# Miniprotein binders against o43061, part 26

Target 1, 338 residues: o43061
Amino acid sequence: YNHSPEIQRSVYTLTGLAPSSKMAFVTMLTVRAANGENEVENTQQDWYYNSTRLLVHRLVKFKPTKSKYPVVVLAMKGIDQWKLDQLQEDGAIVKVVDPLYAHEVVDDVNDIALLDSRWSMMFTKLRVFEMYEYDRICFLDSDILPIKKMDKVFDVHQLSYSKDSVLFPPTLFYKPRRSIFWRRFTEEFAAYGLTRDDLYPYVFAAVSDPGMWHETPPPFKDYFNAGLFVFKPLKAHYKRLMALARFPKLYDNANMMEQSLLNFAYNSAGAFPWESLDWTFNGLWARKNDLPYLKAVHGKHWQPEGSLGYDEDTSKLWWDAFQEMQTYHDQQRNADLY

## First folded at step 7 (miniprotein)

Design s6n
Fold by ESMFold2-Fast, scan of step 7:
Structure s6n (fold): chain B 338 residues (1-338), chain A 118 residues (1-118)
Amino acid sequence: as target 1 above (338 residues)
Amino acid sequence: SDREKVKELIKKGDELMEQGKHDEAIKIFEEALEIARQIGDKSLEARILSHLAQAYMAKGDLDTALDYLEQALEIAEEIDDEQLTAKILKQIARVYQRKGEVDEAKEALEEAKELSEK
């Protein structure tokens, strides 16, 4: 990727959206063991499942935050059927996905010191990139709570480059080959029948990761948080991500799993730079001064006082929202009796 | 001839580089690149892209330097010029060294060595 102004101007197009465009919010629900049972306030309660229900309620039913777009829950195989049935009753589209294990993706398992659930969860999350039935997806971690309308999150640009004006980033290290340059990188993709026309135009937008206890508004950093991102599902981009995922040593400098992979795949100096979303769509490490601006807060706000990242205002906000959902369900049950 | 004009522009750009006039050198190399592309001289095109990369390296713009070297590498490989390919790989390694990407630099040097030993 060339950073010259001429190249930058030629990259951007209109959103490419039509009134018939199929948009969706997508979240992922994993089995309880993968979420760390020891982290929850009460181990008999599945708080990640409860948070997922709250996210669905906020986008499907609750008028102040209700979206015109569907909400899809990608549910890992192994989750109890009654939980999936309840999410469907709540208004979500539930899709059960098979886990994608590290040994199925990584060429050399010795590149991963320990094959644990973290690596399995990361690769299973890549299933979201196979949802080609949608024109645009906003992926959200299940611990995100919408507090205002979110629909404008889809208003991002399609990015396209002239075939003659953009280069893939140099990738000098691929196993089993010792190195690969941008030319060899494109040659490997040609083996899958992929061309530049298959890769462009693309969409990838996310919110800069501000770090803990930031100022309001948070400072920009050229590194995004993978807890919320907007993209156009393209088979070529899924194949590209799977090819990159084969070699963890290329991208996992921070042990951040899928976040490291996505920051590598969509880095600002590369052929597919990420677009910055307004910070208010992904309120990381939020404090009271952030709340008037935020469209969504992101964090495990159900955790007790003393937990990492605990804040009284965001905790109250989450519990008030959870109580509102319970009240809504009680009212609906009473209405169904008449 | 247009080819002689390109060679004169490369010399002028190199002289500007030696004087520390990197922005002026870039303009001259860009003019040379346009003519080389118009003529269809792929070898000159790759060499000029290498000179542009050196100018951007001198300015500390390592990402732009890599972009130009990758374009030069593609052309050198396309025309099957192994010596030019090895030279460009060594320049890529120097950019990676300056970026602190030591594994990438090592791999580029190893590929350059393989081509030179061929």
Scores: ipSAE 0.000, ipTM 0.151, lowest interface PAE 12.3, mean pLDDT 78

Design x4
Fold by ESMFold2-Fast, scan of step 7:
Structure x4 (fold): chain B 338 residues (1-338), chain A 93 residues (1-93)
Amino acid sequence: as target 1 above (338 residues)
Amino acid sequence: STEEVRKLIDEARLLLYLAEWLARRLLEKGDFEKALERILEYLQRALDLIREALELARQLGDEDLIQRAEQLIREAEDLLRKAEELIQDAREK
């Protein structure tokens, strides 16, 4: 439900789903670009790809977590064809997308100095907002591991405006430096000629980021993690996000990229407040006490002992899941040989 | 290439600088939880870049770059410890 008092003050909510509504899980696979040709040769160490395969397996094939909805992998142009073919064979819908580089998005050249081409993946993630063929999308980072059924994640309310809702709240950005960029954004966005009917109703729901030190259940914080969010693809919202992305000084420093952008775009005091999802859909910084409740664990749990975020229980959970997937694929290949 | 490894190390170093700057600024502001979450995000991103740099340096056999990457891991771990101390102090209040 909508637990934030700020969110409740400005909007009306209803489910907005029909029997014909098209829903999908979407993840993104990017080129790591650390060493061009070595990406092809380092198949055993492509843990992002392996984690993506595991996510697909969990949602498409593995009975305890299998979804009735399709899984789409947005693959950045430049990924090896054999990896794309394998994901398709695993049951994913693979869609190749052109990268969206930082220098194409960010207007402040000084902020671009902190954004290497390696970080292009963060802004390329905004491509998910162009998937207008779906009525509702759950985006998941490829390092999310489903451990229970996730289909209920789509059961969020669509949000509409009230007559008291302000599209451009002038008092929200009273800091002089931020206010000039807010003015530039509003002037440019107004040039698109968009109406409230183009922008509402909308859907944007995500899980509050608990931070590293949290109890079970974690307390609500008015800041969400962009590793899992549910939204309705709308051309007007994509245009709004791209216009905001041009001014990183509005939403944060450029180093926080799409998470800072999305928290700003859907802030609780703004025209498009975010809806709180049940924390169990995005298990950040998961501890042993969290595991019985979680529907999905989020983290790079293949990382070795001693790394930031290492935890024995989540590491074991991830490696057991990876082994189950490999066993499944081995059995399928062997069944084809008589 | 050697240049690619150096770029990754420079990016990680900038993220560590930003994390430390934000941690120092926590003493000035009451928006403690958001600042701390940003510090942890910067540290995690820095460590990811450093680990990729370390792997590339090992593949190149460049002992100097390996040593530099290992030093940055130690610096990131020191910043994490400082962040943990700030959190614990705030929760005791």
Scores: ipSAE 0.000, ipTM 0.121, lowest interface PAE 21.9, mean pLDDT 74

Design x4a
Fold by ESMFold2-Fast, scan of step 7:
Structure x4a (fold): chain B 338 residues (1-338), chain A 93 residues (1-93)
Amino acid sequence: as target 1 above (338 residues)
Amino acid sequence: STEEVRKLIDEARLLLYLAEWLARRLLRRGDFEKALERILEYLQRALDLIREALELARQLGDEDLIQRAEQLIREAEDLLRKAEELIQDAREK
């Protein structure tokens, strides 16, 4: 299964990684959107915060999953200071970021999306593309639980343009000519005020988004889940993403705006096709048969049994992991007293 | 200003590229009627920006910018015609 034409595969290069490359896992903790579901679920306990702590624990302290790379928590301005202090004590690098509001990003906003404050907050995830101090980032939603070593997630290909490569943007019709495609491609570059050398080489890799009921392994789909992706932070790509984000009518739906934006920006037929990561790095809708293979499970597994069709064994695995973290912290507090 | 006109032309060019990309998706997904309104909105926005750029370019007397704006109008009109033909073909099948 190939997500791009054969000719575009010729531009794949080696990983582009060196021993000196700075890599990081990054997650984001946002202020809760004022909607009924979030208010009801988090009335007395912030499970998104608790899940973030568990992710940090798994990558920083827990030996079976501990990474050699740092873990950064991008915290939206407005998160309580005590939560930030705790995450820092847990071993995370905490960086406070200003939210990206929909009105600052989007030209073409529909009224339905404006009524959902969560929609505005979803663009804040794009702040991760401004972390130019790192050579490669693996972004993870805070509801991802590592269950095996994750460090190999950074071993993805760096994609480049060469004079011998045929990179073309899509055209309206199915029988394009190479020179017409190339003209349109250069016009897209001009719209961003950027050259090929500003945009290439790039890295963007993610895991195919399976359905709730899927085979093991899940079949490939040319649509990725934005809950985990690996990329190279480049100012040119951030600028490109901001330009594309202005046009939400190109996205599949407003409820999944950042995922739809990224699938559009890195679509297989475009100038910047995404690379398929091994499915085991982002275990969506994990079933019992998936668990022996998975390096990470992804889902709000703290929700009641039967919610959203979560597998019982996967939910138990999440709760066992949470209890292990609590035990670790209890033991550390006792050691600090002595 | 010349820079203001170039900015309008670049924004219109982006909208035309995005409209063409969306129209191409109609062939793959078959969601022709729902995508038409979006294509028409992007093309209308592009045409409005191009017309503003054309008026400013004429005031500045910049023949190159005038020609670019006129070319983009022709491209937008061609995209509209082709999108309508694709939708009509889909309805007849």
Scores: ipSAE 0.000, ipTM 0.195, lowest interface PAE 18.3, mean pLDDT 72

Design x4b
Fold by ESMFold2-Fast, scan of step 7:
Structure x4b (fold): chain B 338 residues (1-338), chain A 93 residues (1-93)
Amino acid sequence: as target 1 above (338 residues)
Amino acid sequence: STEEVRKLIDEARLLLYLAEWLARRLLWKGDFEKALERILEYLQRALDLIREALELARQLGDEDLIQRAEQLIREAEDLLRKAEELIQDAREK
């Protein structure tokens, strides 16, 4: 095993972004979320859909949080057309996607027999990795509310090789400079028609999951929340994710399927370690003390104050934002009359 | 075909990599028995794929593929032994 000078270099490239680079914010609206079937709430008001509209408004129209980049809503087949038409009118690019059914993804359907029957909806989120028309994507769950400008979230470095050994724990097969896992991956990639140049440079960055009742700022945890992540869409990475998704028992957490898959696929000990984003981009379990720091709040803050560990301030923040959006739309309708 | 044998070997290699990673993760605490059961299941799947690859490689007379399949059997057996040792250790604690 000869070490060439090129192979020995474990380097972070600069962002890899050019003035011509295409960046987008992407969220997903699923049939389950849109119809409110999993929540005891007013069925005449689809709060997941309303939260999606608010996210679009915050990134497309609301000056304090307005992005220079487009917002794409990936809508699962089955969402009412009028909801999609409204999102387009609000300024979003709407793209309808086919669901990824469990029987089309998982090698053994019996692996799902002990898991959530909603597996197909969780795999559909992986459709975001097929958006090769963009150089860099920030995926956001539809229950994320931007409260400050988010555009700096795209300022993530490209990674050409595995991180220096000091930045991640040793594995059973780790060797100085290069993990034996890296050789296994390159050999496996070739089988699927993949090469190192198809897979690198890559981008994958997310915010660590702090858990409920965290301190401000939350302590780092080597496990990220999949509600917000930044990545470079590459066909080879999508193929790799689909190959890994076939074996749910190896990355399994029945309640957090896609998050478990992504944490496994981009684990710190592997060939594609994740990069830590500043926690303020994904404010999980936000309380009053977090608000001065946060660029975005993540949670179902439209639900009653205190019900999910949220306080009055975060609930009020969400409802004030929703009211601002309604006021904006009312003013636009009045302006269009003249 | 030779291409089919290569695909079987590569799928087995992926399963071995995943089993190794999961075994490493168990050293950091967690649900030892369930995770080890998954490791054993996927190591068995890998062995089944490798044995199929070996049989096909022998039919083709491809010495390189035969040697690769035999090497992967040795790796899978080593991981199986290590997983069994981890189960034993976990049961004693």
Scores: ipSAE 0.000, ipTM 0.364, lowest interface PAE 11.2, mean pLDDT 74

Design x4c
Fold by ESMFold2-Fast, scan of step 7:
Structure x4c (fold): chain B 338 residues (1-338), chain A 93 residues (1-93)
Amino acid sequence: as target 1 above (338 residues)
Amino acid sequence: STEEVRKLIDEARLLLYLAEWLAERLLYKGDFEKALERILEYLQRALDLIREALELARQLGDEDLIQRAEQLIREAEDLLRKAEELIQDAREK
């Protein structure tokens, strides 16, 4: 059986966005737990905070990468107010959110080996799916650095369920199921407490995870990285995600929480297949050869070169960007001083 | 209450859907015994919820909810029979 053509026929594409559509870039800033601490003492030790400021600067102020859309920082409750005030001054819309703890989400916490407080709060990223005031959101991890214009990331399709959709091929034993009822989107999705009209049309697009040491361009892999995805906030999809999150035994890697959940929820053979975004929007494991193509690099590039796939060129790129932001802020302060 | 019965029925239906999904997907990964154990766990929990829903629906005299709970029992039994058939097929290999 040919899986790809059958999967591709599960949904159909709808017309593009209305001129009144509200778009936003959204990132999340969480309380950092390191060495048993729930928060860092200063901004230089909190490189995720510094990286978040750089992301905001790149999308709000820096002309080569500046977006026409707002940037929202979802800040977990417990982050120092002065950090939130600074992000707002930098041009971000700051929203404080309550954490989503694993014990509040999963039916049996013993299904997941959650040993420290960082893992217990990983479901907090699902808060982004509750932002119903926006028609389309691009979520970005705070360690993503835009290096070119990103606005075309929103040019993805609305997808709906097709009555002509084909089924996933045979079971393990090469035999079709007696009933095709559960293989198609039908009234059984009411089990999620939802109707078909609540669930469609939907938007979910992400970049394939290429793995470390990929070639340029990276080959396609039918598993996306949850560090950047574009979606339409729908209450029905949030309810569906929360219902699926109760059963971590469904995931390929339950300890990854949100990425594994989202890959399961939007798998290519399911009722809501993900759309592939151009790889240049989420430059994972970027090397010198990738940089001419990338619109954004993704990784902790403030770390020393040679660590975790970071090289001298990506390290230099990140530090140059950080210095540019600091220079911009210094110039703005001097211009405002009388 | 009627709302409580509907919530139990919806939760049971979700578990039945997840059991079907696991049967289609996890069996392809060669971890057959563990996948089937998880399916049986979900089916058992679904049956417990459906039985509770049926008892409450009967107390309320809501014929629609009684019929829905009875239908879910039949669906759960069909899934259980299919899961048992898959276990038998795997063991005969």
Scores: ipSAE 0.005, ipTM 0.379, lowest interface PAE 10.3, mean pLDDT 73

Design x4d
Fold by ESMFold2-Fast, scan of step 7:
Structure x4d (fold): chain B 338 residues (1-338), chain A 93 residues (1-93)
Amino acid sequence: as target 1 above (338 residues)
Amino acid sequence: STEEVRKLIDEARLLLYLAEWLALRLLRKGDFEEALERILEYLQRALDLIREALELARQLGDEDLIQRAEQLIREAEDLLRKAEELIQDAREK
């Protein structure tokens, strides 16, 4: 996986992790699907909820993918209590969050091309940036299925800019004088009421979005998928994101709102460039040839074969995983009777 | 109040930063027409807030806040000149 020199503008420090560091996997469950679909009360038909349970099962219980780190489900206010109770019984930490509506975030609602439940829910994902009790978070969409161990996803370097860097000479690929942000360093940080020390070091790493039916491995694209990202929760970065979110005309060119905001906030030409994660952590548009390499597959694979470009192999993989979870729960119920 | 002046200065700095960000994107993408109106809007809003902050700072007699507001006015006017020159150069091509 090749990185553009544009992305690697900051001087890398060590990971910043200690044995006492608190890491967590975090996913979000909303009252409506990301594409505007309504929640279904019947669990047999609530595939977003079932996919969330499968994600939790894979990280908490299933030995081949089990993590040593906790899994937190951020549940939007309005999710039925029995669903939250079940996720807790499955081993997740459940935290209920208030929705973050577009009209509360954006200066002019008329600047948003689509104002529906989908756009409202997408801003609620920014709630993950307020989880300051953790030193490092891996956010995952609930339609991600781990198929191998994921714990190494946290092993990313924290990023900082310093003239006192231990690197000598400085990387030939770093060109700070070309950046308007570095020319206005003091004013940028002052605009948020923040100092450099409030904003650095930071962590923001994600997987490039390769598009459908890519090669194995996929080619690099300087635009990441916001369905999986690793970051360090910092009040300063949350304040910065909220300040930038006010102006959708600056960032919403792809009609993806929250993903567009994050790509804008952590763009490779800016003061906080994103770091590329190994593509195997977020297997977008996976084909059969990708499966031997992937640690997680990302997609609504419970949908009928052929829908949204999914083939029989990835559909079978998801349904086999779901069946394994059902079998595990049946065995646990039977064991608890004795 | 001192806190009120600081909030005005912070809001102005944000708008000034966003205007400069749009100027950078204009150079990169060549989207001159759409960016021009937004750049000028943000710069004008920033100048209005800075001028309000300067008047309030003078009323408070806070020399530090007066100096900060005056520096931001000079910087905003410098950025406005640079933005106008950039746009003029683009139009001549």
Scores: ipSAE 0.000, ipTM 0.318, lowest interface PAE 13.1, mean pLDDT 74

Design x4e
Fold by ESMFold2-Fast, scan of step 7:
Structure x4e (fold): chain B 338 residues (1-338), chain A 93 residues (1-93)
Amino acid sequence: as target 1 above (338 residues)
Amino acid sequence: STEEVRKLIDEARLLLYLAEWLARRLLLEGDFERALERILEYLQRALDLIREALELARQLGDEDLIQRAEQLIREAEDLLRKAEELIQDAREK
C-alpha cells in the first residue's frame, strides 16, 4: 500500500553514536533447528557449529576481517558445554538463552507449520532484541562468512517522525490484512500504553533480498533478508515484535516466520520503515561476479553443488576460509605448548 | 492426522526450496533438458504432497490448514511459471 507523504514523514537524525556507545556483532547458535537431523546424518559433522566458529574467527582473530567490536554468540539452552567452551576460547562472548517456542508466543497454537522443531524455535532469534546493554547490534546468521572488514555496518542513521507528524499512534495508518487478528494485535498494543518517545528514535537496517536470479549489483526488492540486520535494542520495540508474533496470520504464508515477522514489523509503508544497508554486507545468492564486491557471503556454502545450488567459487571460498581457521588454531595450540 | 498434514507440508516446502535452487544453478552450467526434467519432477512432487495435505485438511475441517495448503499451491504454481521462464530464456540463449 502507498501512504501519503504528509501523513508519514520520517526524519534522519545523526547516527546516534557517541564515544561511549556499545556496539556488538551477535549471532545465534540453536540446537536441532540450526543443526538439522539431515546434516548430522549426511556428514557426521556439525557444520552449522563449524560455520559459527568460522564467523567468530573472522570477526575476532583473522586480521583482514577483524572487528574492534565484541562478538556475542547467543547459544540456545541445550547446546553441549564443550561447544560453548570452544567458542569462548575462540574469543566470543557466549550467552546461554532459553528457547522461545512458537507455542509459547503465537495466539493460534494450532498452526501446523509451527509444530516442527525447525520452525517452532525461529522466535528464539527475537531474544537478540532484549540485549539492552548494547546501543547498536548487528545480528548475523551463523552461515554468514565475512571476507572484508564489517565495522562500517554500524554507520546507519536513527529514524524518527517529525514532531508535527499525525502518524502516532503507529497503528492508525496501517492497512490491516486480516481484521480479526489485526484487531487483537491493536488491542494488545494499545494496552501497553507506549508513547512516541518509547518508540522513537529507532534503528532498523537490513539488506534487500533479491531472490535467486539477479545481476551485479542486485536489483532492489522491498523485502529484506533477516540473516543480517542492524538495530537499536528498545524495550518498546521488543514488546511490539512479541505482540505481532502472536498472530502469524498477519505476516506469514511462506513458513519463513521471523523473516516474515520482521518484514511486516518494519515494512516501508508502516510506522517503522526499514533502512537499506549496502548490499555488500549480506551477499545473498552470490555469484562469481559478486565476490570482488562483497564484504560477506551468506549461505550454507559447505554443502555440495546441486543439492543447494551453490557455485564452485563460493564453495571454494568457504572451504579455503575454514582451512585457514583450522591452520590458525593448530598454530596457536603449538605456540601454547612451547 | 494433523501430524501427517504437517509432515506433508514440510516435505513440500523443502521440495519447493530445492526446485528454486536447482532452477538457478543447473540452468547456468547444466544440461538443459535434464535440468528441466529435475525441476519439473521436484515441482510435481511438491504439488502432489500439497494436494494430499489439502484433502486431509479438508477431512479434518481445519480452515487454517486448508488455507496454508492453498497458499502453497499458489506458491508452487508461481515457481513453476518462473522455472518455465528461466528455461525459455536459456533456450533463446
Scores: ipSAE 0.000, ipTM 0.110, lowest interface PAE 22.5, mean pLDDT 73

Design x4f
Fold by ESMFold2-Fast, scan of step 7:
Structure x4f (fold): chain B 338 residues (1-338), chain A 93 residues (1-93)
Amino acid sequence: as target 1 above (338 residues)
Amino acid sequence: STEEVRKLIDEARLLLYLAEWLAMRLLKKGDFEKALERILEYLQRALDKIREALELARQLGDEDLIQRAEQLIREAEDLLRKAEELIQDAREK
C-alpha cells in the first residue's frame, strides 16, 4: 500500500518538552578491567578517566560549551572512590550503579564463554535506560569532546500514532503484509508484558556512522553510532531492550556489542525507527575540514597518530582542551586557598 | 504450573518473531545460506520450548494452553516454509 501524504499526516511528531522538563547529559564510567591499567600505581595513564573529566568540564564549567542542564556520571560499582569524589568536585552528579553481567542477561549460557567481558560491559551501559527521573537524556561516550554548545541536541521529536493513522502498527516492514508476523505485532509486545500504550510515544535519535574516510558533510548511512543518542527513559523500552539483549547472536553482526543491539532495537524498518540527529553533535572520524562545523568530536584523540583516523589537528584540539581544563582546575584550587 | 507454560510460550513467541526479522535482514544482504541456517537455529530453540509447554499443558489438562502451543507449532512451520520460499525465489532471480 502506498499511503497518500494526507493520510500520513495522521502520524504526528511532537517534541513532548515543557519548560518543567528534566533533561540531562549522561556518561558511563566502567571499571578499568577493559583497559588493563593500574590506576593506583599510575594515575596519569588513566586517559579514559581523564577524558571523562574533560567531558564534565566542557559541559559544566567551560563557558563556550557550558550547558544549562546537569551532567550525570553513571559509575559502575568498583570505581575508586577518589575518582568519584573528583568528578563530583568538578560539578558532575555521580551515581553508582550495580553491574549487569552477561550470565544474568544472556539466554544461552554457551554464548557467555565466547563474549563474556565485552558483553558484561555493554549490559551495564543499559543502566542508562533506567533513569526514569529524567524526561530526556543525551547519552555520550566519555571520549566525546564538546567544542560548541550542545543544548539543542535535546530538541528532537517524539513519535506518537493516532488511532486513525493508517501507518499504525509500524511493524509493517514485511511484504507481503499477510505474513506470520502481522499476527505477532501485539503478541511480540505481550511477550514482554507490554502494550502499545506502554511503548508510545517514544524518543530515540542518533547520528549516522559515516565510516573512517568521509567528505564534509558525511553521507547518510542507515546505521547509527551508539556513542551519542537522545532518548526518553521509559520502563517499557528498558524491558524491551533487556528482552532483546538475551539473544546476542540475532543482533550482533559486526561484534559492535551495544551498537548492534541498539541498531537492531531501533531499526528503520521496525516498530521504533531511529531519528537522525544533525551530524555535528557526534563528530566521528573528524578531519580538519569538519572542525568548523562540529559541536563535538568523538574519538580517543589522546592516542598517538595512527590508522584510527586521528590527524594532527584533532590531536592538537584534544590536548589543548585537556591543558585548558588542567589550568582551570589549578587556578580554581589556588583561588579557594586565598 | 500454568505460569511455567505461559513463560515458555512467551519465550517461544519472541524467538519466532526475532527469527523472522533476522531472516528478512539476511535475505536483503543476499546471504541466503546464513538466513536459512539462522532461522533453523532459532526455530529449533522455539520448538523445544513449545514442545515442553505442550507436554506441561497436557499434564495440566489446560485445553486453552494446549491449543495455544499447537498454534505456535503451526506458526513456526509456516515461518520456515515462507523463509524457504523466499530464499528459493531469490536464488532463481
Scores: ipSAE 0.011, ipTM 0.407, lowest interface PAE 9.6, mean pLDDT 74

Design x7
Fold by ESMFold2-Fast, scan of step 7:
Structure x7 (fold): chain B 338 residues (1-338), chain A 102 residues (1-102)
Amino acid sequence: as target 1 above (338 residues)
Amino acid sequence: STEEVRKLIDEARLLLYLAEWLIRRAEKLLKEGDFESALEKLERALEYLQRALDLIREALELARQLGDEDLIQRAEQLIREAEDLLRKAEELIQDARQLAES
């Protein structure tokens, strides 16, 4: 007796999409501190920028993967203007966002040390939930490479109710334990004036996070990867996420706080269960056998041989794609008007 | 001006990485006996290396005009890297041509 992730939910609405619906692909480019010992050889920030350009090219220009929807790059304040100008020239909509630091979000400042290595990138990513001008967003990490059409990623269900929803607003998020900690937290939620109608209908869909050396297709795991997710921007859900983000100890795992936060917020047993997207939209730990099926490959495949994410076939695929983009830009640059 | 020099250096570094990838791919193709495809990759690598050198030389001249010793050293280092890749590509082209000829 096992139910698939699709059957775990008892209620679905229609997709909620109309021809007038505004959809967008969104990625984020963050400022990374320069390595003081050898800045010339430290290419990590440059490679994230280059990977972002490749993502934009694949969704905006490259015919086999070109989307009918806009691509938005949320750029953290402090990125060089020439990089932003280049991304705009490449066809992206560029929006500069203020960083959202751990010390501005976390309730217990003594916990800031737990977030040192990832705090600015992790919380700044929550800015994507404030993009209320769109009806549906597909967020993608900038190290995702589309290799087939991605537009069907938006064809997810709009959920009006969770099977586990209760009539009382404080219990919509989860069933709190009878303790001072949980009591305080639910009181703060009520203070935000959140109602059922503010929280529903919602959309949240993502791809199950597979293990390394997974089979093709990878087996389902009730824990999603936060490198690609589809959602409906709702002010009430942003407020809920910000309230939960204040308590890192609540959602665990200091090394993957943002992914842990989202898995906690949209857990399958809660009021807002996540929808399982087809694994082909977020190809994690991709090997040669996965490539014929994948719509997108996710990983830092520009990295040298021997890194955890490196595979010769996916490395070749990434470098061939990057060279194709460079060739496209060279041809456009060399085109004379007359 | 300083930002313009950094942009030229960044563009050149990107072209050097593309050239290195093509050279490595060509090495593999030569081992597999595909000399024609190897030559195509190496010719493209030479094109990227020449473009990179042009950008680096422009960056070096601008860095010298600014008197920015750090940018001068960065540009000079990239010239050395480009020259190393050029030697590698030229050696492989000679190997490929020798193997392709009867």
Scores: ipSAE 0.000, ipTM 0.457, lowest interface PAE 12.3, mean pLDDT 76

